# VH-VL binders against Interferon-induced very large GTPase 1 (GVINP1), part 3

Target 1, 242 residues: Interferon-induced very large GTPase 1 (GVINP1), of Homo sapiens (Human) (q7z2y8r1479to1720)
Amino acid sequence: DKRLFVLSILGLQSSGKSTVLNALFGLQFTVSAGKCTQGAYMQLLKVEETFTEELGFDFVLAVDTEGLRAPEHSNKSKDRDNELVTFVIGLANLTLINIFGENPSEMQDILQIVVQAFLRMKQVKIFPSCLFVHQNVGEATATDQTMDGRRRLEQKLDEMAAIAAEQEQCLDVTCFSDVIRFDVNTHVYYFAHLWDGNPPMAPPNPRYSHNVQQLKSRILMTATQESRGNIMKISDVKSRVQ

## First folded at step 5 (VH-VL)

Design v3 (from t12 with light chain M32L H33A; framework fv_telazorlimab)
Fold by ESMFold2-Fast, scan of step 5:
Structure v3 (fold): chain C 242 residues (1-242), chain A 123 residues (1-123), chain B 106 residues (1-106)
Amino acid sequence: as target 1 above (242 residues)
Amino acid sequence: QVTLKESGPALVKPTQTLTLTCSFSGFSLSTSGVGVGWIRQPPGKALEWIAHIYWDDDKYYNTALKTRLTISKDTSKNQVVLTMTNMDPVDTATYYCAHSLGEWYSYDAFDIWGQGTLVTVSS
Amino acid sequence: EIVLTQSPATLSLSPGERATLSCRASQSVSYLAWYQQKPGQAPRPWIYDASNRATGIPARFSGSGSGTDYTLTISSLEPEDFAVYYCQQYGSSPYTFGQGTKVEIK
């Protein structure tokens, strides 16, 4: 039975994700793609045989919710939003959360839904890993913006966690790191045009390449740790998705 | 941080077309989940939702008024424009524009409002 | 169109008393918010998604309910709480508001 790594992507843009997957896992081939009954878009990618021993898995299942946020909203129940996000996070070995812009308040609702989902998962003893990917369009003040952005994101996540914990009567939760293993200094990555699949035009930005390598190292580290005892088989996932 | 300001004529004659502009700062209508709505309130009466536009250009209109309404956005100018045709004295109201995070999100309640602009329809 | 009916139309109470405001929908709604409005001012968001207080809203305010029946409760009225409160559903288009409940000094 083949080994499967599930990578979920939450956020506002779906374009360019294959570029990251190709950079991380090399020469992947889409075996199947489609929408599951929960509404998420899924792509099954075959890992080249030369990499399967190093990575510890044979396939990557990429789960994307970005495009599903764009349909006619007035015809959709908002309850689906919470259920879809909870399903996607629950399925994943690693969840990438895309943040648009520099201020967490611009993404307040998505952060609240994500925090509530993680808190609900914690109550049923499911602890997926997560990384935040922040689209940073400001280069001249990148260091100051990154520090300010991390501080605001952490504050907002802590506020959302406190609210969710009060609603769920979780007395042991006071900040986001009590909900999921999270460090704002090591689990947040800033990129310009990451999901466009191309770096900024002329001259080449050396920080972009460095940040890609750091993200790659983190994803591979997480994938390797998960394969030690938490990796799924394809037959298990097909049963759960259908 | 987020601010919205309504602009347009204070007086409109019956049968004329009303054009209102909402100018905003502190957010972008290219951000997924973001929307801007128009709400009106006749003097001494309840609030009435008029129209809504989202980051992906989805547009929604009050069913009773939809044949008279057009909403559009200019993302580069940070503006949303509402046009209402065939104005009548019963359309006299304070018109507000307001920010929301889209129908798919819990914050699609109108969290930041403009100050409002009074439009009087009289001959 | 979903019609929201607020009751009572006017609630006359003294500071320190508990206020209970009702909002009933003609059919089930997924999302409901409450707004506070004072004379001459734009409405202010107060409660969103039935029970979540907006930023800076005092703990004495609580929202509850689901489906067709929603309630806004003020546990102990302060002088600044006397205002008109509107409920709004935003779970389906067209979005609709209630007629408002005026909380006034007894």
Scores: ipSAE 0.000, ipTM 0.398, lowest interface PAE 13.5, mean pLDDT 74

Design v4 (from t4 with light chain M32L H33A; framework fv_telazorlimab)
Fold by ESMFold2-Fast, scan of step 5:
Structure v4 (fold): chain C 242 residues (1-242), chain A 121 residues (1-121), chain B 106 residues (1-106)
Amino acid sequence: as target 1 above (242 residues)
Amino acid sequence: QVTLKESGPALVKPTQTLTLTCSFSGFSLSTSGMGVGWIRQPPGKALEWIAHIDWDDDKYYNTALKTRLTISKDTSKNQVVLTMTNMDPVDTATYYCAHRYEGSYWAFDYWGQGTLVTVSS
Amino acid sequence: EIVLTQSPATLSLSPGERATLSCRASQSVSYLAWYQQKPGQAPRPWIYDASNRATGIPARFSGSGSGTDYTLTISSLEPEDFAVYYCQQYSSYPYTFGQGTKVEIK
């Protein structure tokens, strides 16, 4: 029975999620065929043997959320998204929440669904971790405005956690940090535009590459910490999926 | 310099399948952030976005046309192929392929010259 | 899908006059571009991200707006400016275009 790290990617934009996945998996993994279950695409990735002891796991199960990649159509679509998000978060050791661009309405919707799902998981004593990835952010926001962006996100997460806690009668929850282990200064990544000008004539944005490497390091650090005491076995995940 | 060129049949009969190829230079679909889309324009009418494909093989389709469309890429040949089934006279249009990069400033910043596809019996 | 409504359908003006073109979205959008198209030619990228001119576009062109209301302004029409202008949103899939505003010589 081999050790397994489950990484879920949740978001509204496909291209941003694939960039993170490829940056992480292109170096240390052998790709394998995927399977679609309940609207989530699952791919098992084998860690090269030279890295298994350093990382503390043998395989990564990458889960990609196709439901939230599609345009919103109706209230029926929102109900489907709620179910899919709860499933994906519940399966994962780490969930990447990908936010593309700066649409306040879309950001609020995804944050509400995510916070509710994490609160439900807390009630059944499942403690997944999450990282927020905010892509296609203006240069000022990525550099000088990053602190304001983090404060805004933290305030919104705290507000939504309080509302969800009241709805679920959880009196011990007053802010998002009460729901899961989360630090807005280390668990939120802002990705500037890939190019500084008109592609491909413009040079690549060095901050984009740097941000990808920082996120990759955080993902691997989280996976390594999980392997110290509470990492899943393949047989455990197989039971959940079936 | 980025250039794109559409190729395919000028005439298609109703119910047949249309296959269009976009051949490009000046960028690669192995480069992170790069993508190619298809837009069509019926004679004298507005532009309509059809589909696009990104470097990571993510595919996006116009919802009204989705069941008829397939987009694919051949990164080694610098080509993107669009297939549209069950052609109808209403699908008569000039079809353009265009370059994009990951959701930044532009949707489409370089366009091909277009190829007119006429659907008639 | 998001519907973009352009008005007026046609602007008949003389060189030297100011042109104001409107593009209204059925719901809020974050990304909007403008394209210029002349007869027999492919659309040419003109304004991106609501207000930024593409390389080589004259300073007489300016874009503005946010949310649901966007405007393309030509401060003083030159002969080469007579064309059809299309707006496009790229905030949500499917991407959609307006029906176009034709700027024609009076």
Scores: ipSAE 0.000, ipTM 0.400, lowest interface PAE 18.5, mean pLDDT 74

Design y1 (from z3 with heavy chain S30R; framework fv_zimberelimab)
Fold by ESMFold2-Fast, scan of step 5:
Parts: structure tokens; sequence; C-alpha cells
Structure y1 (fold): chain C 242 residues (1-242), chain A 122 residues (1-122), chain B 110 residues (1-110)
């Protein structure tokens, strides 16, 4: 039976999730791909034989919530989106949370959904790892901009955690670090822009390559640490996605 | 609901510059998931891609038109514009603006503006 | 002017199925799974029907399907209805990082 690492990518519609997945892994090792009944797009990627012992897993299951929309003023989409997000986070060993652009309301929307899902997972004693990827930030004064962005993100996460805790009646949660292990300085990656060529095949951006290598290294490190815990089998995932 | 609307003169004289503007409403032009595009259609003929622009100002042009075309973006007005220099009768067409979406597997043009007819007449 | 070859016209009766072909080269249709299809009614802007060869956007009838074999992509419309009468255009990405369209196919529902 083969060992499986599950990587989930969450983001609102128009968040560039597919671009991130392609940049990190490409499609070269895809064994199978398709949409599950819950609406997530799944790609099974085979790890090269030479790396399986080092990484501790044989396959990566990449899960994309393509089509997930920002919370609407209507209640019609909220329950379906919450169920999908909770499913995807619950399935994952590592969740990448893709934040796009500089729109504060879109940031609040994705953070609210994600924090509520992580809080629900905490209630059933599931503690997945997460990393934030912030795309489409300005190019000038990157150090000052990312510091300000990190401060705002941490403040919003703490705010959303307090609100979610009250809604879910969790008395032991006052900030986001009470929900999952999180450090805004090491769990957030910023990209000025991911692609700068005529799509779909854009040429590499020099800064993009550096940031992708850092993110990929962090993902592999997290995957290696998580594989030492509960090992998931491919047969287990097939049963859960039906 | 995202909508695109073309505006500009319907008549241009040969050798002059054609200028069109597309106004985006119901969504932001400042989006890394999309490019903003001009496509034209001569009367009774097929579609031709003119060029694309990213919100950062990066542009990509049809090689057949590259020497004559400039696309620009104004994020503060949520607009992007087309300038086509040295027009001739063969530039008479319906001009559409559109959004270009893309992912690792491909691309698509959606939505499109209503189109504006530009006639190059002597 | 278009780089991709489509038949100028196709016709069918209500309830029938028809297929529209879009033929290119290994540098466009044959080289990539990046094909989209657009429907244009007289006096209207084109509307996206299929993207990435076979994917349907939200709101498009499942009577519309796309496929590709070698250098030829195909749009199939099953259960033809009068409202399907329109011009249909294919589009593909190229190895030169450009976009090309087909010449267009006029569908007549008899």
Amino acid sequence: as target 1 above (242 residues)
Amino acid sequence: QLQLQESGPGLVKPSETLTLTCTVSGGSIRSGDYYWVWIRQPPGKGLEWIGSIYYSGSTYYNPSLKSRVTVSVDTSKNQFSLKLNSVAATDTALYYCARLGYDSEGYWFDPWGQGTLVTVSS
Amino acid sequence: QSALTQPASVSGSPGQSITISCTGTSSDVGGYNYVSWYQQHPGKAPELMIYDVSNRPSGVSDRFSGSKSGNTASLTISGLQAEDEADYYCSSYTSSSTYVFGGGTKLTVL
C-alpha cells in the first residue's frame, strides 16, 4: 500500500490557485486527475523513486477548490462552500491558503471561511498545517510592504478567530495561534506577481523563481515532518472522496 | 456581475490613430488571475486577437499589429485602452474588449463587451 | 484572417447532433490542450461555450461538448434546438505565445 501526502490549495475564485500548483509541481508526474463529488479538483502526483525514502511518502494528492466563491450576501452558497472547505482542510496534511490582491474585503472573506474551518477541525482533534501565499502585491519597497501586510494579516486572523470562537462557543480560543500553530513571519509568503508573460505559458520571473524555491522547500520540509505522524494510504482517500 | 463596455469614435480617417477605451464594472481590473484584451472582427469575417494587458502594465501584441498597436491600463479608472496607429480601410471592424482568464491547462475569453463598430473611411 | 480551419457552414434538424471541426497544426491545436469555443448570435458579442478543450462554464447546456484528436478539435452539439443557430468560432494558443481563431462556422437549424 503506498504512502500519500495530501496538499490542499484554498482560495477564492480568481485567486491564482492553479498557477501556484503548476509552478510548484507541474503536471509531469500526474498519474490521475479529476473532480470529486464534493466539487474539488484532485491530481495524484507520483514522487520519483529516488526521493520516496527521504520524503517519507510515495505520492502527493493535490486538492484544489476551483470554483469556490467569496461569501455572498445570500445564504445559498455559504453552506456548500463551508462544507467543501471543511472537507478539503480535513483531508489535507498541509493546506496552502492563497490570498489574492490588495482587496481587504476579499482577504476578510477567505480568512473567515478558513479560520472557521480550522476551528471546526480543532473540535474533532484534527490539526492540519497551513501556509499562506499572498499573490499580486506591489513591487516597490518590498520589505516595508510585506511587514505591513504581515501585521494586517495577523490582526485579521486574530479577529476572525475570536469571532469564530464565539460563534462555535469555544472558550479556550482568543487568537489564531490558539487554533493552529502559526507564525506570521515564517508561514506567509509574498509574491509581487506570479506570471509575467502571455498566458498560459509565461516565462520565469527571477524573483518568482527564488520565492518558489523557498516555498517549495518549506512545503517539502512540512511534508517530511507530517509524514512521521499519521500516514495516509491511497485506498483510504478513495473511500473518503466517494 | 462583471461587465465590460467599449467607447470611442465610430469613424476614423485613413492614416490617423484609432483610440478606444474599455470600462470595467462589477469587478476590479487589479487582478493577477486575468489579462484584459482587445479582439476585432471585420464585417462578415472572423475574430482576430489584437493584444493583452496585465494590470501591472505588461503588454503582449499580435505580431501582425505590433508596430502599430499600444494597449494601456488605468487602474484608478478601472479602464484599459487601445491605440492603433496609421489606420487603413482594412482596419474597419467591430472592436471588442474582453477578459482573458487562464490556468495551468489553458485560457478563455469571458466576459466580452458589446463591441463597437469602427469604420475607416476616406 | 484566421490560422485555424473550420467548415464555413453546417446544418441539422431539431433533435439531431452535429459536430464542428477546428484543424490546426502541432504548433497550436496539436501541441496544446488550450482550445476554446465561442457562440455568436447575429448582432451580439461572442459567448464562451467550451474552454480547455472540453470544459463547460457555468450556465452552458450539457448538450455542448468538446474533444480533441491530434491536430483537430471538435465541438459537438446534441439535441439541436432552434436557439443554437449561430456562428461558432474556435480559438487556440500557439507556440509563439499568441492566440489564433478559426474562420468561423455558420450553423443553420433547418
Scores: ipSAE 0.014, ipTM 0.438, lowest interface PAE 7.9, mean pLDDT 76

Design y10 (from z3 with heavy chain Y55H; framework fv_zimberelimab)
Fold by ESMFold2-Fast, scan of step 5:
Structure y10 (fold): chain C 242 residues (1-242), chain A 122 residues (1-122), chain B 110 residues (1-110)
Amino acid sequence: as target 1 above (242 residues)
Amino acid sequence: QLQLQESGPGLVKPSETLTLTCTVSGGSISSGDYYWVWIRQPPGKGLEWIGSIYHSGSTYYNPSLKSRVTVSVDTSKNQFSLKLNSVAATDTALYYCARLGYDSEGYWFDPWGQGTLVTVSS
Amino acid sequence: QSALTQPASVSGSPGQSITISCTGTSSDVGGYNYVSWYQQHPGKAPELMIYDVSNRPSGVSDRFSGSKSGNTASLTISGLQAEDEADYYCSSYTSSSTYVFGGGTKLTVL
């Protein structure tokens, strides 16, 4: 039975999350791909044999969601999103949370859903890791501006965590760091705009390529560290998905 | 619900500049990973993509129209506009604005404005 | 002129299945799996029916399906209904990183 690292990506509809996932892995190492009944698209990527002992896993399962919809549009949409997010986070060793552009309302929507899901996972003692990817940020290289952005994100996360904790009667949770291990200075990545041409097959912006490499390096480091703990077997995921 | 609406003059004289504006309501042009496009349909013919713009200002044009076309975006007004120079009778068409979505496996135009007829008199 | 070739008209009876073709070259339809289909009722804007060759957006009837073989993409409508009567347009990505459309097909439900 082979060792598996599960990476998930969450984001609102049309937030560029699928683009980020494909930029990270492409189709170079994909051995199988498909959509599960919960609405997630899964790609199984094979780790080169020469690296499996160093990394501690044989495959990466990349999980992409259909794109979350704004809760205000329908109760059915919200129920679907809650089920999908809970499934995806519960399955993953590491979850990428994709925030697009500078729209505060979109940030609030994704953060509410994600924080509630992580709080639910904490209650059943499942502790996945997360990284935030903030796309399409014009000032990504300006330290002062990214520091202000990080401070605002942390404040919003803490606010959402307090609200979720009150709703769930969790007395030991007062901020986001009580829900999951999180450092706003090291767990948030800012990305430039993706394309220098018409999608879906345009050359990527060179700054975007650099951002992808930085995130990819962090993902692999996290995967290597997770593999020294309780990593899943392929048979475990087959049971959870089917 | 996202809605797009074209506006501009319905009649333009040959050699003049055609200017159309698309107003987006029910959502923000700067939200999400979308391009905003102009597509036209001459009477009795198929659709023709004119150009695309990203909310950052990045533009992409149909090579056959590139020398005459400028697309611009005003995120503060939630609008994007088409400017077509040196018009001729062959530029007579229904002009649509639309949103362009994409993922790793494809692209789609949705939603569309209702279209505006522009006649170039000769 | 239209870059992609569609039949000018197609007709069928209620309950029948009908197929509309969209033919290009290896530089568009044949080279990429990036094909979409649009339905246009008289006096209305086009509506997305199929994208990425065979994917159906939320709210579109499962009677509509898409496929591709070589340089030809096809839209199939099963169980024809009166409200399916409309013009149908295909679109494809090109090797020049542009978008092209077909001339349109008028579907008449007899």
Scores: ipSAE 0.138, ipTM 0.634, lowest interface PAE 4.3, mean pLDDT 78

Design y12 (from z3 with heavy chain S56E; framework fv_zimberelimab)
Fold by ESMFold2-Fast, scan of step 5:
Structure y12 (fold): chain C 242 residues (1-242), chain A 122 residues (1-122), chain B 110 residues (1-110)
Amino acid sequence: as target 1 above (242 residues)
Amino acid sequence: QLQLQESGPGLVKPSETLTLTCTVSGGSISSGDYYWVWIRQPPGKGLEWIGSIYYEGSTYYNPSLKSRVTVSVDTSKNQFSLKLNSVAATDTALYYCARLGYDSEGYWFDPWGQGTLVTVSS
Amino acid sequence: QSALTQPASVSGSPGQSITISCTGTSSDVGGYNYVSWYQQHPGKAPELMIYDVSNRPSGVSDRFSGSKSGNTASLTISGLQAEDEADYYCSSYTSSSTYVFGGGTKLTVL
């Protein structure tokens, strides 16, 4: 039975998720066939033989959620999204939460769904690992910009955690850090615009390439730490997904 | 559902400036990794790409038109606009706005606005 | 003048198959796998039928297929129907990082 590192990526429809996944795995992992399941797309990526000893796993299972935002804004749609998000976070060794651009409504929606899912998991004593990727921000590598962005994100996460906790009657939760181990200075990555030119053959933005390498390094660090404890086997994933 | 709609004058005099606006509805111009484009079609002829803009302001133009064309974006109004200077009769065409999707392997224009006819005549 | 060459017209009867060619150079169609096809009914905007040479967007009939050989891309429509009567345009990326279109082909369903 081979060893898997399961990486999930959550985001709203048209959030640039595929671009991030392609950038992360284009050079180090061999791409294999994928499949669609209940709004989740799964892609099995084979780790190069030279890296399997170092990383401690044989494959990466990338799980992408398509269409978190339904065309209709209804209670039924929100419930479906919550179930899907809870499922993919529960499956993953690490979850990337993708925030794209500066649409306040879309940012609020994804943060609300994610915080509710983490709070639900805390109640059953599951503590997932997560990283936030904020894509398509101006001057993403500027220290002042990223500091302001981090402060705003932490405030929003804290606000949503407090609201969710009140709704769920969790008296011990007052901020996001009470829900999951989170440090806004080390768990948030800001990405500039991908291309510095006319697509599709435009050269990649050097700032975006650096951002990708930083996130990739963090993912690999997390993966090597997991290989010392709780990496999944393929049979475990198959039994949960079918 | 995402929809694009062109607006502007149907008649422009030679040597004047043509200004067209595309209004995006059912989605945000700053959401997703898309460019927003202008494409034209002279009567009885093929399509011609004019230019593309990213919501943060980066622009790319057809070299044949670059000296006369400016594309701008107004994210607060969810609109982008085309300004074509020093128009001549050869600029008479249906003008379309469209969304440009892309990935590392390709590109596509979808959806398109309904198009607006601009006639250049004295 | 169109950058890519298409036949001006093509015709077929219901149920038949027809093919529309789009010929460029090694600097566009031949150099990249970035070819898309658009259908335009009279008085309407173009609609995406094929992208990236042979990929269909959701909602487009599997009767439409795309291919490429050398400097020539082809759109094939099988099981021809009256509703397929329209103008068809190809588009390609170029070595100058621009987009070009063909002159268009008028499909007549007899």
Scores: ipSAE 0.012, ipTM 0.468, lowest interface PAE 8.5, mean pLDDT 77

Design y13 (from z3 with heavy chain S58R; framework fv_zimberelimab)
Fold by ESMFold2-Fast, scan of step 5:
Formats: sequence, structure tokens, C-alpha cells
Structure y13 (fold): chain C 242 residues (1-242), chain A 122 residues (1-122), chain B 110 residues (1-110)
Amino acid sequence: as target 1 above (242 residues)
Amino acid sequence: QLQLQESGPGLVKPSETLTLTCTVSGGSISSGDYYWVWIRQPPGKGLEWIGSIYYSGRTYYNPSLKSRVTVSVDTSKNQFSLKLNSVAATDTALYYCARLGYDSEGYWFDPWGQGTLVTVSS
Amino acid sequence: QSALTQPASVSGSPGQSITISCTGTSSDVGGYNYVSWYQQHPGKAPELMIYDVSNRPSGVSDRFSGSKSGNTASLTISGLQAEDEADYYCSSYTSSSTYVFGGGTKLTVL
């Protein structure tokens, strides 16, 4: 049975998430791809044999939700979002939460669902890792912008955690860091525009490529660190997807 | 509800500079999700994109107008502005400001301001 | 002068379907799937009807649909209604990283 690292991506915009997936894994050897019954798009990527022992896994399973608010199940859209988010986070060794733009208040409902899912998992002693990715951040004010953006995101996450904790009567939870291990200074990545020029197809922004490489390195480091313990086997994921 | 409103003089003399301002209300122009654009329409004619600006100050211009056009943004006032130098009668048009949305798969102009008529005449 | 070619006018009767074409070259309509359509009633600003060739924004009737074949994009309006009388403009991205518009088509509902 081969060793598997599961990377999940959540976000409201399917196109933004697909761009990140393609940038991170577009050059990897894809052995399988398709949509599961839960609505997530999955790509199985083979790690080159020369690196499998150093990394501690043989395959990467990339899971994309194709958009949390997709209109395909309007009669049960709330149930679908909750089921999909819970499935995706629960399946993953690492979850990327993709925020398009710099204002987390526009993502309030999705952040609330995500925080609620993490709180539920904490109650059953499942502790997934997560990273936040902000896309389409301007470069001219990047340092000041990202510091202010980090503070706003942390404040919003803390607010959502407090609300969720009150609803679940978890008196030991007052901020998001109480729900999962999270540091806004190290678990949030800001990406400049993918394109440097007139959207949508201007030449790729060189800073975007650099940030993608940094995120890719962090993902691989996280995968390698988790492999120091037991990681998931393909048979384990097959059972859970079924 | 996001609304855009153009303002500026309705009459400009040939060879002078045309200056228009777009005021954004109901939302912030300091959003990484959007560009802000100027589009014009001569009376009874079609639409022409003039230029785009990102809240960081990054600009892109129609090559046919690039030597004469400057777009600027003032995030503290939630406004962006158009300056068109050395105007001629052919610059007479309705001038619209609009929001430019985009993703890796496309682009769109929505919403639009109501438009302001600028006549170039002595 | 318009960068993209549209028929100057098109007409139909209530309940019928009509199609408006927008023809460019391989350096704009033919080279990219970045086509949008706008409806303009007399004295009003344009309104987005279709983007990314065939996507409808929220609030636009499913009677409006978009497609593309080669260098020609098309806007189809089914079940024509009197309120559909307007000018229609297509827009496309170009290989020069600019935006161009068609000359516009006046739709008359007879």
C-alpha cells in the first residue's frame, strides 16, 4: 500500500483555486483525475521514486471543491456546503483556504462554516493543518497592505471562533488559535496579481511565481514533517471516499 | 449597492485638458478583486475603452490614447479620475466609468456609471 | 471604426429567437475565450448580459445565451419580448492586452 499526502483547497472562486493547483502541481505526473460523488475534484499526483524516501510519501492527492457556493444543489445548498467542507477538511493532511482579494469580511459566511468545521473536528480530536492564501494583492503597498490584511483576517477568524464556541458551549475557546494551531504571520500567504498588465491574460507576474514557489516549499515541508509519524495510505483514503 | 457617478465639466475647448472624476459609493475601490475603468461613447457611435487603474495606482491605457491620457486614483476619497490632454472635436462623447471584474478565465465591466456628456467646442 | 464587426440591425417578432454575431480575428475573438456582451437602452448606460463567452450574471434572463465558433461570437435571445429592444455590443480581449468593442447592433422587436 503506498503512502499518500492529501492536500485540499477551499474557496469561493473555482478559477482562482484551479490556478493555484495548476501552478503548484501542473508539472507533476498526474496518474488519475476526476470528480467524486461529494462534488470535489481530485488529482492523484505521483512523486518521483528518487524522492519518495526523503519526502516520506509516494503520492499527493490534490482535492479542489470547485467552489463552495456552486449553484448545482440549490435545494440543499446549505447542507451541501457543510458536507463538502467537512469532507474536504476531514480528508486532508493540509487544507488551503483560498481567499480572492484582500477583504475577509466578504468571506464571512465561508469563514464561519470553516471555523465551525474545525471546532467540530477539535471536539473529536482531529487536528488538521491549514494555510490561508490571499490572491490579487497589490504589490505597490504590499508590506503595509498585508500586515493590515493579516490583522483583519485574524480579528474575523477570532470573531467567528467566539460565535461558534458560544453556540457549541465551548468555554475554553475564545479565539481561532484555540481551535487549531494558527499564526496569522506564518500561516497566511499573500499573492500579487497572477498577471502583470491588463487582466485577464497579461504576462505572469514574477512575484506571483516566487510566492507560488514559497507556498509549494511550505507544503512539501509540512508533508515531510507529517510523514515522520504515520501518514495516510491509499487504501485508507479509498475507504473514506467511499 | 455599489454605485459609480461621473462628474466634471460638460464643455471643454479644443487643445485644453478634459478632467473627469468617478465617485464610488456602496463599496471600496481599495479592493484587490477589481480594476476601475473609463469607457467613452461618441453620440450615436460605439464604445471605446480608454484605460484601467488598480487601487495601487497601476494603470493601463488604450494605445490610441496613451500619449494623451492619465488615470489616477484617490483611495481616501474613494474616487478615480481621467485626464485627457489636447482634446479635439473627435473627443466629444459620453464618458462612463465602470468597474472591471476579472478572473483567470475572463473579464467583465459591471457596474457602470450613468455617463457624462463632454462636448469639445469653442 | 469598430474593431469587431456586428450587423447594424436585427429584428424579430415577440416569441421568436434572434442571433447577433460579433466577428473578429485570431488576435481577439478567435484567440481567446474572453467575450462579453452588453445591452444599452436609449439614454441609459450599458448593462452586462454575458461574460466569458457564455456565462450569465445573476439577474439576467436565461433567454440570453452566448457562444463562439472560430472568429465569431454570438448572442442569442430566445422568446423575444418588447423590453429586449436595445443596442447590443460585444467586447473582446486582444493579443495586445487591450479591450475592444463591436460597432453595436440595434435590435427591433416588430
Scores: ipSAE 0.057, ipTM 0.509, lowest interface PAE 5.6, mean pLDDT 77

Design y14 (from z3 with heavy chain S58Y; framework fv_zimberelimab)
Fold by ESMFold2-Fast, scan of step 5:
Structure y14 (fold): chain C 242 residues (1-242), chain A 122 residues (1-122), chain B 110 residues (1-110)
Amino acid sequence: as target 1 above (242 residues)
Amino acid sequence: QLQLQESGPGLVKPSETLTLTCTVSGGSISSGDYYWVWIRQPPGKGLEWIGSIYYSGYTYYNPSLKSRVTVSVDTSKNQFSLKLNSVAATDTALYYCARLGYDSEGYWFDPWGQGTLVTVSS
Amino acid sequence: QSALTQPASVSGSPGQSITISCTGTSSDVGGYNYVSWYQQHPGKAPELMIYDVSNRPSGVSDRFSGSKSGNTASLTISGLQAEDEADYYCSSYTSSSTYVFGGGTKLTVL
């Protein structure tokens, strides 16, 4: 009966995923929470009644993945991560890819899995959106790091898209924007350094709060667009998680 | 309603230092992820970026001007300033201050000040 | 010695469409989606018309559109009006972490 927007968050341990989730949704009413059979943690959040007509959906399902990379690399661990990421992306209307710091090369393995999952979904006509979130970027050099980071991320995504397309025999794909709607200037968000507990009485970083509001606004805009074109119902999600 | 206004001398002698100040009103220079920039335009010619400053004092300069240019910021006065050393007739131009954004929506120069004409002449 | 190449002038009649090109290299226009366009009326400061290749700021007419192909960005003005007569400048970020402008294009509405 009720309309649902699914938001998935991907990233390695220590990527600050829970901090971003809590900052975006705060004290919004959580109806239920727990792990699904695939191992993802899910939180069902109720949209305030005054906003449901404007947004076009009644609930947000936030899906989080825990510890995508084990320090040891076994074949079974990699298969688990591939299956989990594919499931999470396939379920989502919007996927947040969470990077701790500005260097995407440290997340090369997870970016490869993500690109391959999006490519597979393109082939079966599923088109979820994605956003990249870079956390703990220095405030004094944030602008320079943002420009350089965006360039490196785009080059790495294009390289991985070309490799995945070759492996999957997709001759019409040459760059990441052929796989999914992506603009490195509008789909990548940078956050200044967070309060680190030292010194203990340090005030919160005001730039982090500003950037959280920008990201929240973008998520809500994306959710509103999805509700007009391709929003799903809770019953649809239950059939997919069984 | 963010507004920028340039101020400084309209005439500078060759070999002297040009000093201009931009006053920001309707918003704080230390708010948001913005650089504050100087751009010039010789009469009847095109635009040239001079340099950018973040409210913390971090700067980027045009390499062709780097040896002569210094941009500084005074957050207590909500102002930023340009010093251009050893000026010559080729430095005669309209000088604009502007805001440069590095927010999630992209890169642009907006808003701009009205511009101030600086003539280098004896 | 403008870093980006624009035609010195373009002209059109009211109601027509015109396009202004801005050509750089793979180190600026071709390498980044940080292209912006500015309109300058005589005696006035430049005004932002387009940012990030194709985005319009609030208050800019939808008659203005931007695009990019390879090393060339383009500004298109449809339904040309007398008030569109102005100088137009493109700008791009570079691999040297600098900003460059085109030489400017004078648009004449006939």
Scores: ipSAE 0.000, ipTM 0.402, lowest interface PAE 18.1, mean pLDDT 74

